# VHH binders against g5egk6r2213to2383: the designs that were tried, part 1

All scores and structures are predictions.

Target 1, 171 residues: g5egk6r2213to2383
Amino acid sequence: QRWFYKHFPMVWTGRLALKSTEAMINLHLINGSETFLNDVLGRQVTEENPRRDSVKILQRLRLDNGQVEHIYRILTNPEYACCLALSSVNNIENLKENDTNLKSHFIDYLINKKIAGISSLGEVETKFKSARVHVFAPGEIVNRYLSELATSLHDYLQNTDTRYLLIVFTN
Below, numbering starts at 1 at the first letter of every chain, in headers, positions and changes, except where a header shows other numbers; antibody chains aren't numbered by Kabat.
F is the ipSAE of ESMFold2-Fast. E and O are both the ipSAE of ESMFold2, at different seeds. Each is the mean of both directions, binder to target and target to binder. V2 is 0.75 times the mean of E and O plus 0.25 times the DockQ between their complexes.
[cut] marks letters that were taken out.

## First folded at step 2 (VHH)

Design b11_h1D
Fold by ESMFold2 at other seeds, look of step 3:
Structure b11_h1D (fold): chain B 171 residues (1-171), chain A 127 residues (1-127)
Amino acid sequence: as target 1 above (171 residues)
Amino acid sequence: EVQLVESGGGLVQAGGSLRLSCAASGSIFDLNAVGWYRQAPGKQRVVVASITRGGSTKYSNSVKGRFTISRDNAKNTVYLQMNSLKPEDTAVYYCAAEDLGYYDSSGPWETPTFDYWGQGTQVTVSS
């Protein structure tokens, strides 16, 4: 709760989408470069230079075929950005529905299929840098990541039974 | 929510032709890939042909040169033109589709995993 938000303030809020379902999420940077993340998501909130408002899962990555091992070095690169995604409390009117969507249509879906979500964010000159996005539900690869790079957060999440996704932005 | 409806099956003499259709009904969807599979009695269901949203096609060796898969994306309809039919082509033919692809889905047939399946249409080729 109070410990988490003190150490990992919210850095972005927006929509995570999969097929026809969306969930509002808050991102909290837990490892890597805030500069890179801001370049990808946008630096200013104006009509001429707005921040991105969504990330859409476009592909699936199998987690049980060993393919993640070859990308793990890229996922852990400190010049990129790894975020924890939580249900957005800033949308109080639909909080229960949003939490249910995040759990059932994203977290449980990814776990049951043994997959990660993949998105691609295109470059927009002067506004957004491009990125590849990996969306992971809790599981073996996330536990490895957290145990190596964010041990105190790993302990916190284990002890509080928090619903989350790990979202990694890379180049 | 995606429903797949096959049509065009039937009985045909060896050397003849059939055209199978697979129509997606309901809301308009951008399907990432569509495939045709077949299953003879007592055998495993095997892939016959596939086509991606971009139009890339693959065929099993047993049908290459005789079958043609095509896709009308505006109608969400996929066709399988089957020429020079042989008795070993006798099977139930299934249309299958996915709306999301896999990041690492290139290569041999064993990588596709489709989420939506039709009920199948019988094709019988007699001598």
Scores: ipSAE 0.248, ipTM 0.664, lowest interface PAE 2.2, mean pLDDT 82
Fold by ESMFold2, look of step 3:
Structure b11_h1D (fold): chain B 171 residues (1-171), chain A 127 residues (1-127)
Amino acid sequence: as target 1 above (171 residues)
Amino acid sequence: EVQLVESGGGLVQAGGSLRLSCAASGSIFDLNAVGWYRQAPGKQRVVVASITRGGSTKYSNSVKGRFTISRDNAKNTVYLQMNSLKPEDTAVYYCAAEDLGYYDSSGPWETPTFDYWGQGTQVTVSS
C-alpha cells in the first residue's frame, strides 16, 4: 500500500474553485485538529447532515510583505487543521484535465502572484462551523513548514514531484 | 477570458468634461475592484482612481476634487467622470479590474496587481 495514504488518509473530497476554474481535490490532514476540520466540513451521512462540497478562493493574501511569521503561526496552530490537497483520482482522461487545471490555474497562479488564496466558509446552524481557509502553493513558507514538521512527507513530495497545495482551516 | 472595454474618450477643451466607461464581459460576472490608470507618451502608467465592491474610493492627488469614480453593478460597469480637465490630463486611460480582493489592509491602490486590463482609450485635452 502506498506509504502516503497509510499515514495521511483522505479526509475530504470536493471542488476547489478560483475565478471560473474548478479542480477536484482530496484533502489529507497532516497536522492539527481533525475534530475542528470535521466540524467545519461536516460529515456526509444523510441529506440532513450534508458535507460541504466546495471551497472557493475569494481573496488574496500577499506573501511578499513581511507577514510570513504570522502565516507560519497559522500553519502550526494545533487548534487549526493543516491539510495537503492533491488532485482527485477518478478517471485517466478527467485526471489529466483536472491535474492541468490544478497546476495552471491554482498552483502557478498563486506562485506567480506571490499570494495565498483566502476563502471564508460561513456557519450553517447545526451543520457547519465557520472557518477561514488559507490556500498555499509550494514555496518558501510551505517548504519551511514541511521540513520542520513533516520531514518524511516533504521528502516524499520532492522525490515524487507531486503537485499539491497546502490548505489550512482556521477559526 | 474576461474582456474590459473602455469607452468615452476623445478630444475636449480645457475646463471641459468627459465620462469614461469600463464594461466587463466574459467570465467576470461581478467586479470586485476596479482601477483607472493613465499613461502619457514616454511616461509610466500611473493610478488615477479606484473603487471597491463596497463603494470605497481612492484618488490620486492630481485628480482629487475633479474626477469621480462610480460603479453600476447591474450593468457590470465602472465610470470615471472627469471634470475641469487640464492639458496635463492628456493620456491613454486604462481600466483594470479583478474579481478577487485582498485579505490584508493592502489593496489595489498600494499594490496594483490587477489581473485584467483594457486596451485603453485616448483622452486629449486641448487649450
Scores: ipSAE 0.120, ipTM 0.583, lowest interface PAE 3.2, mean pLDDT 81

## First folded at step 3 (VHH)

Design hpB
Fold by ESMFold2, look of step 3:
Structure hpB (fold): chain B 171 residues (1-171), chain A 128 residues (1-128)
Amino acid sequence: as target 1 above (171 residues)
Amino acid sequence: EVQLVESGGGLVQAGGSLRLSCAASGSIFDLNAVGWYRQAPGKQRVVVASITRGGSTKYSNSVKGRFTISRDNAKNTVYLQMNSLKPEDTAVYYCAAEDLGYYDSSGYTEYETTFDYWGQGTQVTVSS
């Protein structure tokens, strides 16, 4: 864990939602533009200019051969932001429930359906840039991407059996 | 938690008509898409027709020009008007719905037999 946080500090915490279920997550930027990510999610919290507090999956993207080219362009574009999402430990009493929700309602759901989650974050003038969001569970395409781009991170996640999602913010 | 209730099935002579209804209940009152599917004994379940909340429709080739899917927002109900019925239309007809649509890079949304919610089915029998 000390190696992970040394190299990939948290850049955002908030809620990931799908249907009626939520999980608290931390995002760690692994590739792409931190400036873009901060413009999309917000750089500070105020009542006038708040940081975004949630991302809601609104659509599904089928993961088949027709999507491989699209996904790789998303993952490798330096203007986008590719993040690792891990369970957030904000409340010890709810830690186990949050981890269970993340696994069963997001990770397992996406894997079993062979889909990615899709969200859209609207522009808020002077506060937030718009973005499309792709939410990927571990799987063939994600594992190949991590093994090629972030070999040490890939090894770390395998060796620690860490539950995660890959969340990509695009313009 | 979404419950779908079908009605309007029955027995009819070839060339006749039936109107199937599907009402949604539970904690969700607005669905992204609703479709009708059918299954004859010993065969796989196949799509018949579907309609989005926005009114876009799709039909299988076997029913185009004979069946019409529509919605009535005041009654929270989706209908399948089946005209010129043939013995090969005999099947159990299922209503199905999804909360979430599908996206591809072109922005096209499609409907599938893997919908999240299914009704219990209504029998349609068309005699020759």
Scores: ipSAE 0.026, ipTM 0.494, lowest interface PAE 4.8, mean pLDDT 80
Fold by ESMFold2 at other seeds, look of step 5:
Structure hpB (fold): chain B 171 residues (1-171), chain A 128 residues (1-128)
Amino acid sequence: as target 1 above (171 residues)
Amino acid sequence: EVQLVESGGGLVQAGGSLRLSCAASGSIFDLNAVGWYRQAPGKQRVVVASITRGGSTKYSNSVKGRFTISRDNAKNTVYLQMNSLKPEDTAVYYCAAEDLGYYDSSGYTEYETTFDYWGQGTQVTVSS
């Protein structure tokens, strides 16, 4: 785990939401622009400069109709940001519930429906840059992404059976 | 979870009319889209009509001009008014709904037979 955090430090903590369910997550940038990501999520330089506190899935993208293959190139664009999302809680009692919500209401939901989650983050008075957000559970497109762009991370995640989502911010 | 209950089906002579109703256990206005599907004996289930949260409607070619879908938020109900009925309209009619939309590269959301919530169905039989 010390290897993981040395190579992929946490860059954002916040809530991932779908309908009435939330899970706390940490994002770790694995490919692309930290500058772009900070422009989208905000820079927490001081208390007066808060980051966005949540990302809400608002739409679904079908993964079994060929649509996502057409956008793969934009998802891998180094000008944008691809993050690994892991469960984030600071105590044991919240950890179990948070892990259960992340697994059942996000990961399993996306896998069983054969979809990705879609969110849109609107520009707010130029304080936050707008972005399209794609949320992927482990599966074919994520395996392709990791095998092409982050082979060591892919091996790590498989060997540790780590629960995760891939969250990609584009414009 | 959302439950959908259809009513208003029955036997009607060709040229006649029926109005189907779909009541939801929650607010129908909170759903992204509600639609009507039908399944004729021995056939696949096919779309008839749909209405979005914003009020936009879509119809299959076989019913356009004869059927009208509408919603009444105060009564928490979606209706399918069926006029000029033909024997080929004979089918089990299902109300279906989704709480989240689908996106594609065209920007147009299409509805599939895999809606999240389905009613039990109501039989419509049109006699000659």
Scores: ipSAE 0.038, ipTM 0.517, lowest interface PAE 4.9, mean pLDDT 81

## First folded at step 4 (VHH)

Design u04
Fold by ESMFold2 at other seeds, look of step 5:
Structure u04 (fold): chain B 171 residues (1-171), chain A 128 residues (1-128)
Amino acid sequence: as target 1 above (171 residues)
Amino acid sequence: EVQLVESGGGLVQAGGSLRLSCAASGSIFDEYAVGWYRQAPGKQRVVVASITYGGSTKYSNSVKGRFTISRDNAKNTVYLQMNSLKPEDTAVYYCAAEDLGYYDSSGYTEYETTFDYWGQGTQVTVSS
């Protein structure tokens, strides 16, 4: 845990939503552009400079129709931002519910449907840049990504049996 | 989680009208796209019409101008108004819902041709 936060500090916290369910998550930048990520999510927390507080999955991207190589090229573009999403709560009762929601309504849903989740974040003129968001459960494309770009993180996640999503912000 | 019940089918003479209803139960109806499909005897199930979360509609060419799909989110119900019915419209009509649409890599949305939830069907018979 100490190793993880030293190398991948939290860069954003907020809600991930799918249909009527939400889970609080922390994002940790794994690879890509911190500048791009800040432009999309918000740069500084002040009364004047808000940050986005949520990401809602609105669409599905098929992963079982042979487009894995195309998707992988999008994920590995260094101008984008690739994040690890972990459960985030500060209340022990809510922690179990939040972790259960993350597993059953996001991770298992995406795996069972053989899909990635898709969100579109609209531009807000002076505050946020627009982005397309891909949400992946653990699986072939994510394992390939981690094994090639973040080997030590991949080992850490496997050794700790950590529940996670990979969330990639593109334009 | 979502259950769909069709009603409004029956026997009608050619040139007549019917209104089919699809009542949905579940958590949140307004997050689902809804489609009507039909299956004639000995044939495969085919799409008739669909309506998005925001009310955008699509129709097959065989029913365009004759059928109208609409939704009443307050009643969790989708309707198919069927006018100028022909004997070729005879089929079992199915209501179907998908929980999310699809995104393709070209940036366009598309509706899934396979829906996640299906009703039991309602018979429509058009006599000549």
Scores: ipSAE 0.102, ipTM 0.546, lowest interface PAE 3.3, mean pLDDT 81
Fold by ESMFold2, look of step 6:
Structure u04 (fold): chain B 171 residues (1-171), chain A 128 residues (1-128)
Amino acid sequence: as target 1 above (171 residues)
Amino acid sequence: EVQLVESGGGLVQAGGSLRLSCAASGSIFDEYAVGWYRQAPGKQRVVVASITYGGSTKYSNSVKGRFTISRDNAKNTVYLQMNSLKPEDTAVYYCAAEDLGYYDSSGYTEYETTFDYWGQGTQVTVSS
């Protein structure tokens, strides 16, 4: 149980949004540049070093239209940041609602539409670098990625039946 | 879930004008592309015009210069102003909204002919 947090520390907490729905998530860096990720999302050291509060899905990327190999090459670039997103809440009262939102409005939506979610994070000079964000539900691209780059994590997620998204930040 | 309601159809003489309205529940103008489609009896439904969340418009060749798509964010409504109407414009007109646009590898947004939400349709009949 503590194996996961030992190997994949949480690097960001915030809101993932799609249309009028949101879910609180924790991001855990599994591959790529933590420096890039911190430049994009901000590093929370003090209140004077702010962090972005949310990532909003604004567009869709078709996963059934021959883009898989191109996107896979982007996702494996070590200059980018690939994260696992898990449900996050500060209290048990909201856990069921948050988990339901994550499953039905993000995971199932992306799977059923055969798409990835796309976000664009704008630059804020001296605070945040810009990034394009890809949000993937479990499926062909994610399974290939995890099986090749993070086999132990892949086994862990399957054995625990953990709900998750793969969220990748690119420049 | 978004609900779309068309209105403004009717009977008009050739050369006349009509203004169609597509009222939406919720904020259709935030992340949605909205299109107008038409279907003549026994024919397939075809695109007429579309407008993106950023206000960019696109028209089919058969209506370019005669039809204008616009939106009013305060009323959550998209309009199709139809001028210089011809008998071949006779059809049921449908409002449709695409939930989100598609991003391709070049970074451009594409819209497709399949939409996530559809209205009930409104009849437009142009008499000779």
Scores: ipSAE 0.255, ipTM 0.625, lowest interface PAE 2.3, mean pLDDT 82

## First folded at step 5 (VHH)

Design u13_can
Fold by ESMFold2, look of step 6:
Structure u13_can (fold): chain B 171 residues (1-171), chain A 127 residues (1-127)
Amino acid sequence: as target 1 above (171 residues)
Amino acid sequence: EVQLVESGGGLVQAGGSLRLSCAASGFTFDSYAVGWYRQAPGKQRVVVASITRGGSTKYSNSVKGRFTISRDNAKNTVYLQMNSLKPEDTAVYYCAAEDLGYYDSSGYYYTHTFDYWGQGTQVTVSS
C-alpha cells in the first residue's frame, strides 16, 4: 500500500457508470499530463473549477478489429492522462460490494465483449475542459503497455492480483 | 559517483548470440528496477526488457523468446542474453535503473527520480 501510494497518488475519486450501474473508483495517475487531467476533472471544488462527479461509458470500441495500434498510441501519448482505476469506498463492507460490482459490471463485461468503453466529457466554460475517455480492462494491449512503460506497477498488480481498469483522458 | 557501465556489445552475424552486462557503481541494484533499452539509427529509444527488484521479468513482443534478462545482486550486475539475433536488433543498447517516484513529507509527488542511464553499447547484427 505505502509503496503504491508513494509512487501513484490518488488524483480523483468519483463514479464510473455503464448503463444503469455505477461503481465508485479512485484514479491514480500513471503517465501523462497532470495539468490536463486537473483541467478536465477538477481536483478542488471551487465556484470556478468544481470537481466532476462521474464518467459515463456511452460508446464501445471493438478491440478485435485491428484497433491495437490505435489504442497503444492513445496509451503512450505524453499529452494525455493515463490513470489506473481502483475500487473506492469508505468502509470494508462497501469495499467488497463495490469491488464486486466493478468486477462484474465493468471489468468482466469489457473482457467478455472484447471492447473498450468510450466516454465524452463536454467542456463547461470556466469549469472543465472537454475530453474523450477510454476505459480498458486488463488484457493484451494493457499488459503490453504496463510491461513496457510501467514495469514496477505491472509487477505490483500481478503479484497482488489487484482488480483494475486503465482509464485514459485525451483531448 | 553513480555509474552504469554496459559491456558485451559488438558485431555478430544473424542467428548469433550476445550477452550484455550492466554493472553498477556508486549504488546497488537490489532496490531498483532495471531495464534494457535500445535505440536503432533514427529511431526513439524503446524498452526491450525489464526486471523488478523481486526478479519478475517483462519483454517487448519483438524479443520475447529470444532475449532473457537476469540479475545478480551479489555482483551488482544485470544481464541481457540475446539469442537468434536479427538485423533489426541492430541498435545502441542502454541499461537504466529506476526508483519510481515518491511522495515527500510536504505532499509533493516526485516521479522518475533517480533515473540512471549507461552510455550504451553498440550491437550490430549483419547478414
Scores: ipSAE 0.000, ipTM 0.076, lowest interface PAE 23.5, mean pLDDT 77
Fold by ESMFold2 at other seeds, look of step 6:
Structure u13_can (fold): chain B 171 residues (1-171), chain A 127 residues (1-127)
Amino acid sequence: as target 1 above (171 residues)
Amino acid sequence: EVQLVESGGGLVQAGGSLRLSCAASGFTFDSYAVGWYRQAPGKQRVVVASITRGGSTKYSNSVKGRFTISRDNAKNTVYLQMNSLKPEDTAVYYCAAEDLGYYDSSGYYYTHTFDYWGQGTQVTVSS
């Protein structure tokens, strides 16, 4: 819908990877600093600073031990970049395949294990050596965040039955 | 103290069946993904089958359709039903459980990727 893309333009497209599986995604910034996001993803200004074409989940964060308040702080920190990740393909047949991969190998996996995905962003400028990516599937914490702090977006996602992940770039 | 104990191995004729069990003590399986692995003589340990906390299963191509992994959380046990056994299935079979990372109360991130392993149970398939 035009409303979503008007308010949350796509800021990155690339591959999300977990183990041997990949899915193409678009990122749409919903909270935080686009400047920070572009810095950690690479601006492609020179040959020495190429833009990343993938984010790989390498570690896992347990969510079933009461980490609600810490997760909320990650989601709302204005110095970070909280993005909505949606399936990204050029045609309907590839969209169905990619959407199925995203659901089965990322969303359902994270939900079933009650975890978030974690990546360290290697080969980034020294000031971003501690940069991390958190990948969250829909769930009680994320749904509460969206329903309380981004109500219009939450309504849109529910009304369109949109599959998504939240991907947060932190420093 | 965490322990995994495999049982149910033995000598079986080709085409036969065995059921392996993996019993946990010192922890409860319902918080872990569990897998069966095997190691043939002189080879590296490889995955055979896995099952998530929610019951989703995956199998290696060499055993798909012949082996079935299942879990019984009430008995704190995971099983591997092995049908249509072949001589190439001869190996020591291990069960393993995966640990998970967390934030502590101060917000410091810890990651645990330790797999808990049993001592193994020998499966020998003769012609």
Scores: ipSAE 0.000, ipTM 0.206, lowest interface PAE 12.9, mean pLDDT 77

## First folded at step 6 (VHH)

Design a2
Fold by ESMFold2, look of step 6:
Structure a2 (fold): chain B 171 residues (1-171), chain A 127 residues (1-127)
Amino acid sequence: as target 1 above (171 residues)
Amino acid sequence: EVQLVESGGGLVQAGGSLRLSCAASGFTFDEYAMGWYRQAPGKQRVVVASITYGGSTKYSNSVKGRFTISRDNAKNTVYLQMNSLKPEDTAVYYCAAEDLGYYDSSGTYETHTFDYWGQGTQVTVSS
C-alpha cells in the first residue's frame, strides 16, 4: 500500500463518466510527461489553480481487430501521459459503493465489449491543452504496457487484486 | 424489448424529397448513437448516415450534401431528410442504434456495427 503511494502519488482527482453513470477516481502518473498531463488537466489540485473536473467516455475503440497495434506507439510516446486510475477514497461507505460502480459500469463494460473508452478534452485557452483520452480495463494491451514500461507496478497489481483502469492522455 | 420502427418511406419521383422517422423504445435513447443504413436489391446493407448522442454527424459520400440526419431526444426519434433523390437511392432503409460510436484511428472508413436494428422501410425513387 505504502510502496504504491510512495512511488505514484495522486496527481488528479475527478469524475469518470460513461453514459448516465459516474465514478470518482484518483489518477496516479505511471509513465510519460507530468508537464503534458498538467497542461491537459490543470496544474495543481488546489482551490487557487483550476483543474478539469471530469472525463467523459464518448466513443469505443475495438481491441479485438488488431488496430491497437497501430496506436501502441502513440500510447507509449514519452511526451504523453499514462495514468493508473483507482477509486477515490472519500470515506469507507462511499468507497465501497464507488468501487462497485467502477467495476460494474466501467471495467466490466469495457472487458465484456472488448473495447477501450475514448474521450476528447477540448482546449480552454490559457488554461487547458486539448487531449485524446484512452481508457483501458485490465487486459492484453494493459499487460503489455505495464510489462514493458512499469514492471514493478505490474507485479504489484497482479499481487494485490486491485481494481483499476489505465488512462492514457495524448494529443 | 428494444424496438426501432421506421416510417416515412414510399414512392417518389427523382429529384423529390422524403423524410424518414425512426421511433425508438426499450433503451435510454439519449445514450445511443443512431444511424441509417440502406440495402438495395442484391447488395449488402451499407451505412448512409450516423449521429452520436452528442450530435456529431457523419455521411457516406454518395449522400453527402443531399441527406441530413438529425435526432430529437425528447421524442426518442431519429430522422433522415432525403433531398434530391435519385433512382440509385432506391433501397430498404434501416434505422440502427449503437451503444457508443466507434473510433477508427487508422484513417480507413469502417462500416459501423450497430447493436439494434429496425425492420426497415422501403424507399423507391422513380424516373
Scores: ipSAE 0.162, ipTM 0.607, lowest interface PAE 2.7, mean pLDDT 83
Fold by ESMFold2 at other seeds, look of step 8:
Structure a2 (fold): chain B 171 residues (1-171), chain A 127 residues (1-127)
Amino acid sequence: as target 1 above (171 residues)
Amino acid sequence: EVQLVESGGGLVQAGGSLRLSCAASGFTFDEYAMGWYRQAPGKQRVVVASITYGGSTKYSNSVKGRFTISRDNAKNTVYLQMNSLKPEDTAVYYCAAEDLGYYDSSGTYETHTFDYWGQGTQVTVSS
């Protein structure tokens, strides 16, 4: 756990939303540009340094028609940012609900429909840059990504049976 | 229980108008793209018009300029206003709700899979 935090510190916390369900998540940057990610999401230190508080999935991308191979080059571009999303809890009594929502309403939904989730984050001048967001459940494209770009993390996730999403921010 | 219930079909003379309605229940309506499809006897079901949850519309070329799709999220209802009807428009018309819309690698919105379908309403246009 000290290994994970040392190599992949949390860079953002907020809400991931799909339809009427939300899950609180932490993002850990695993590849790409922290500068780009901070331009898109911000880090709230004070009211003067605001950050976005949520990402809502509003569209989907088919994974079973080959088009994901075209965007793999974009997803791996080091100018952009790829994050691991893990469950975040502020209250132990709500831990099970948050974990259940993440599993059933995000991970299982994406896997069963054979899709990635898509969000679009609009620019807010002087505060936030715009981005396209891809949300992936564990699966073949994510395993390829982790095997190529974050092998030690891939091993860690398999050995700990960790529930996660891969969330990629691009321009 | 998810329900899509079409109404407003019937028999109309060529050149006439009809307004189809589709009342939705059992899901969060304003998160779904909606569409109207039609099926003539012995033919495949084909798209007529679609509308995203954000209000963007698309039409097949055969109805463009004559039909208008709209939605009223407060009433959980989708409409198809059909003007200048032709005998070719004779079909069973189906309302459909798509789960989230599709993004493709070009950034184009597409609608190809629908999770919910209505029972259909008959439209017959006489010569």
Scores: ipSAE 0.281, ipTM 0.675, lowest interface PAE 1.8, mean pLDDT 84

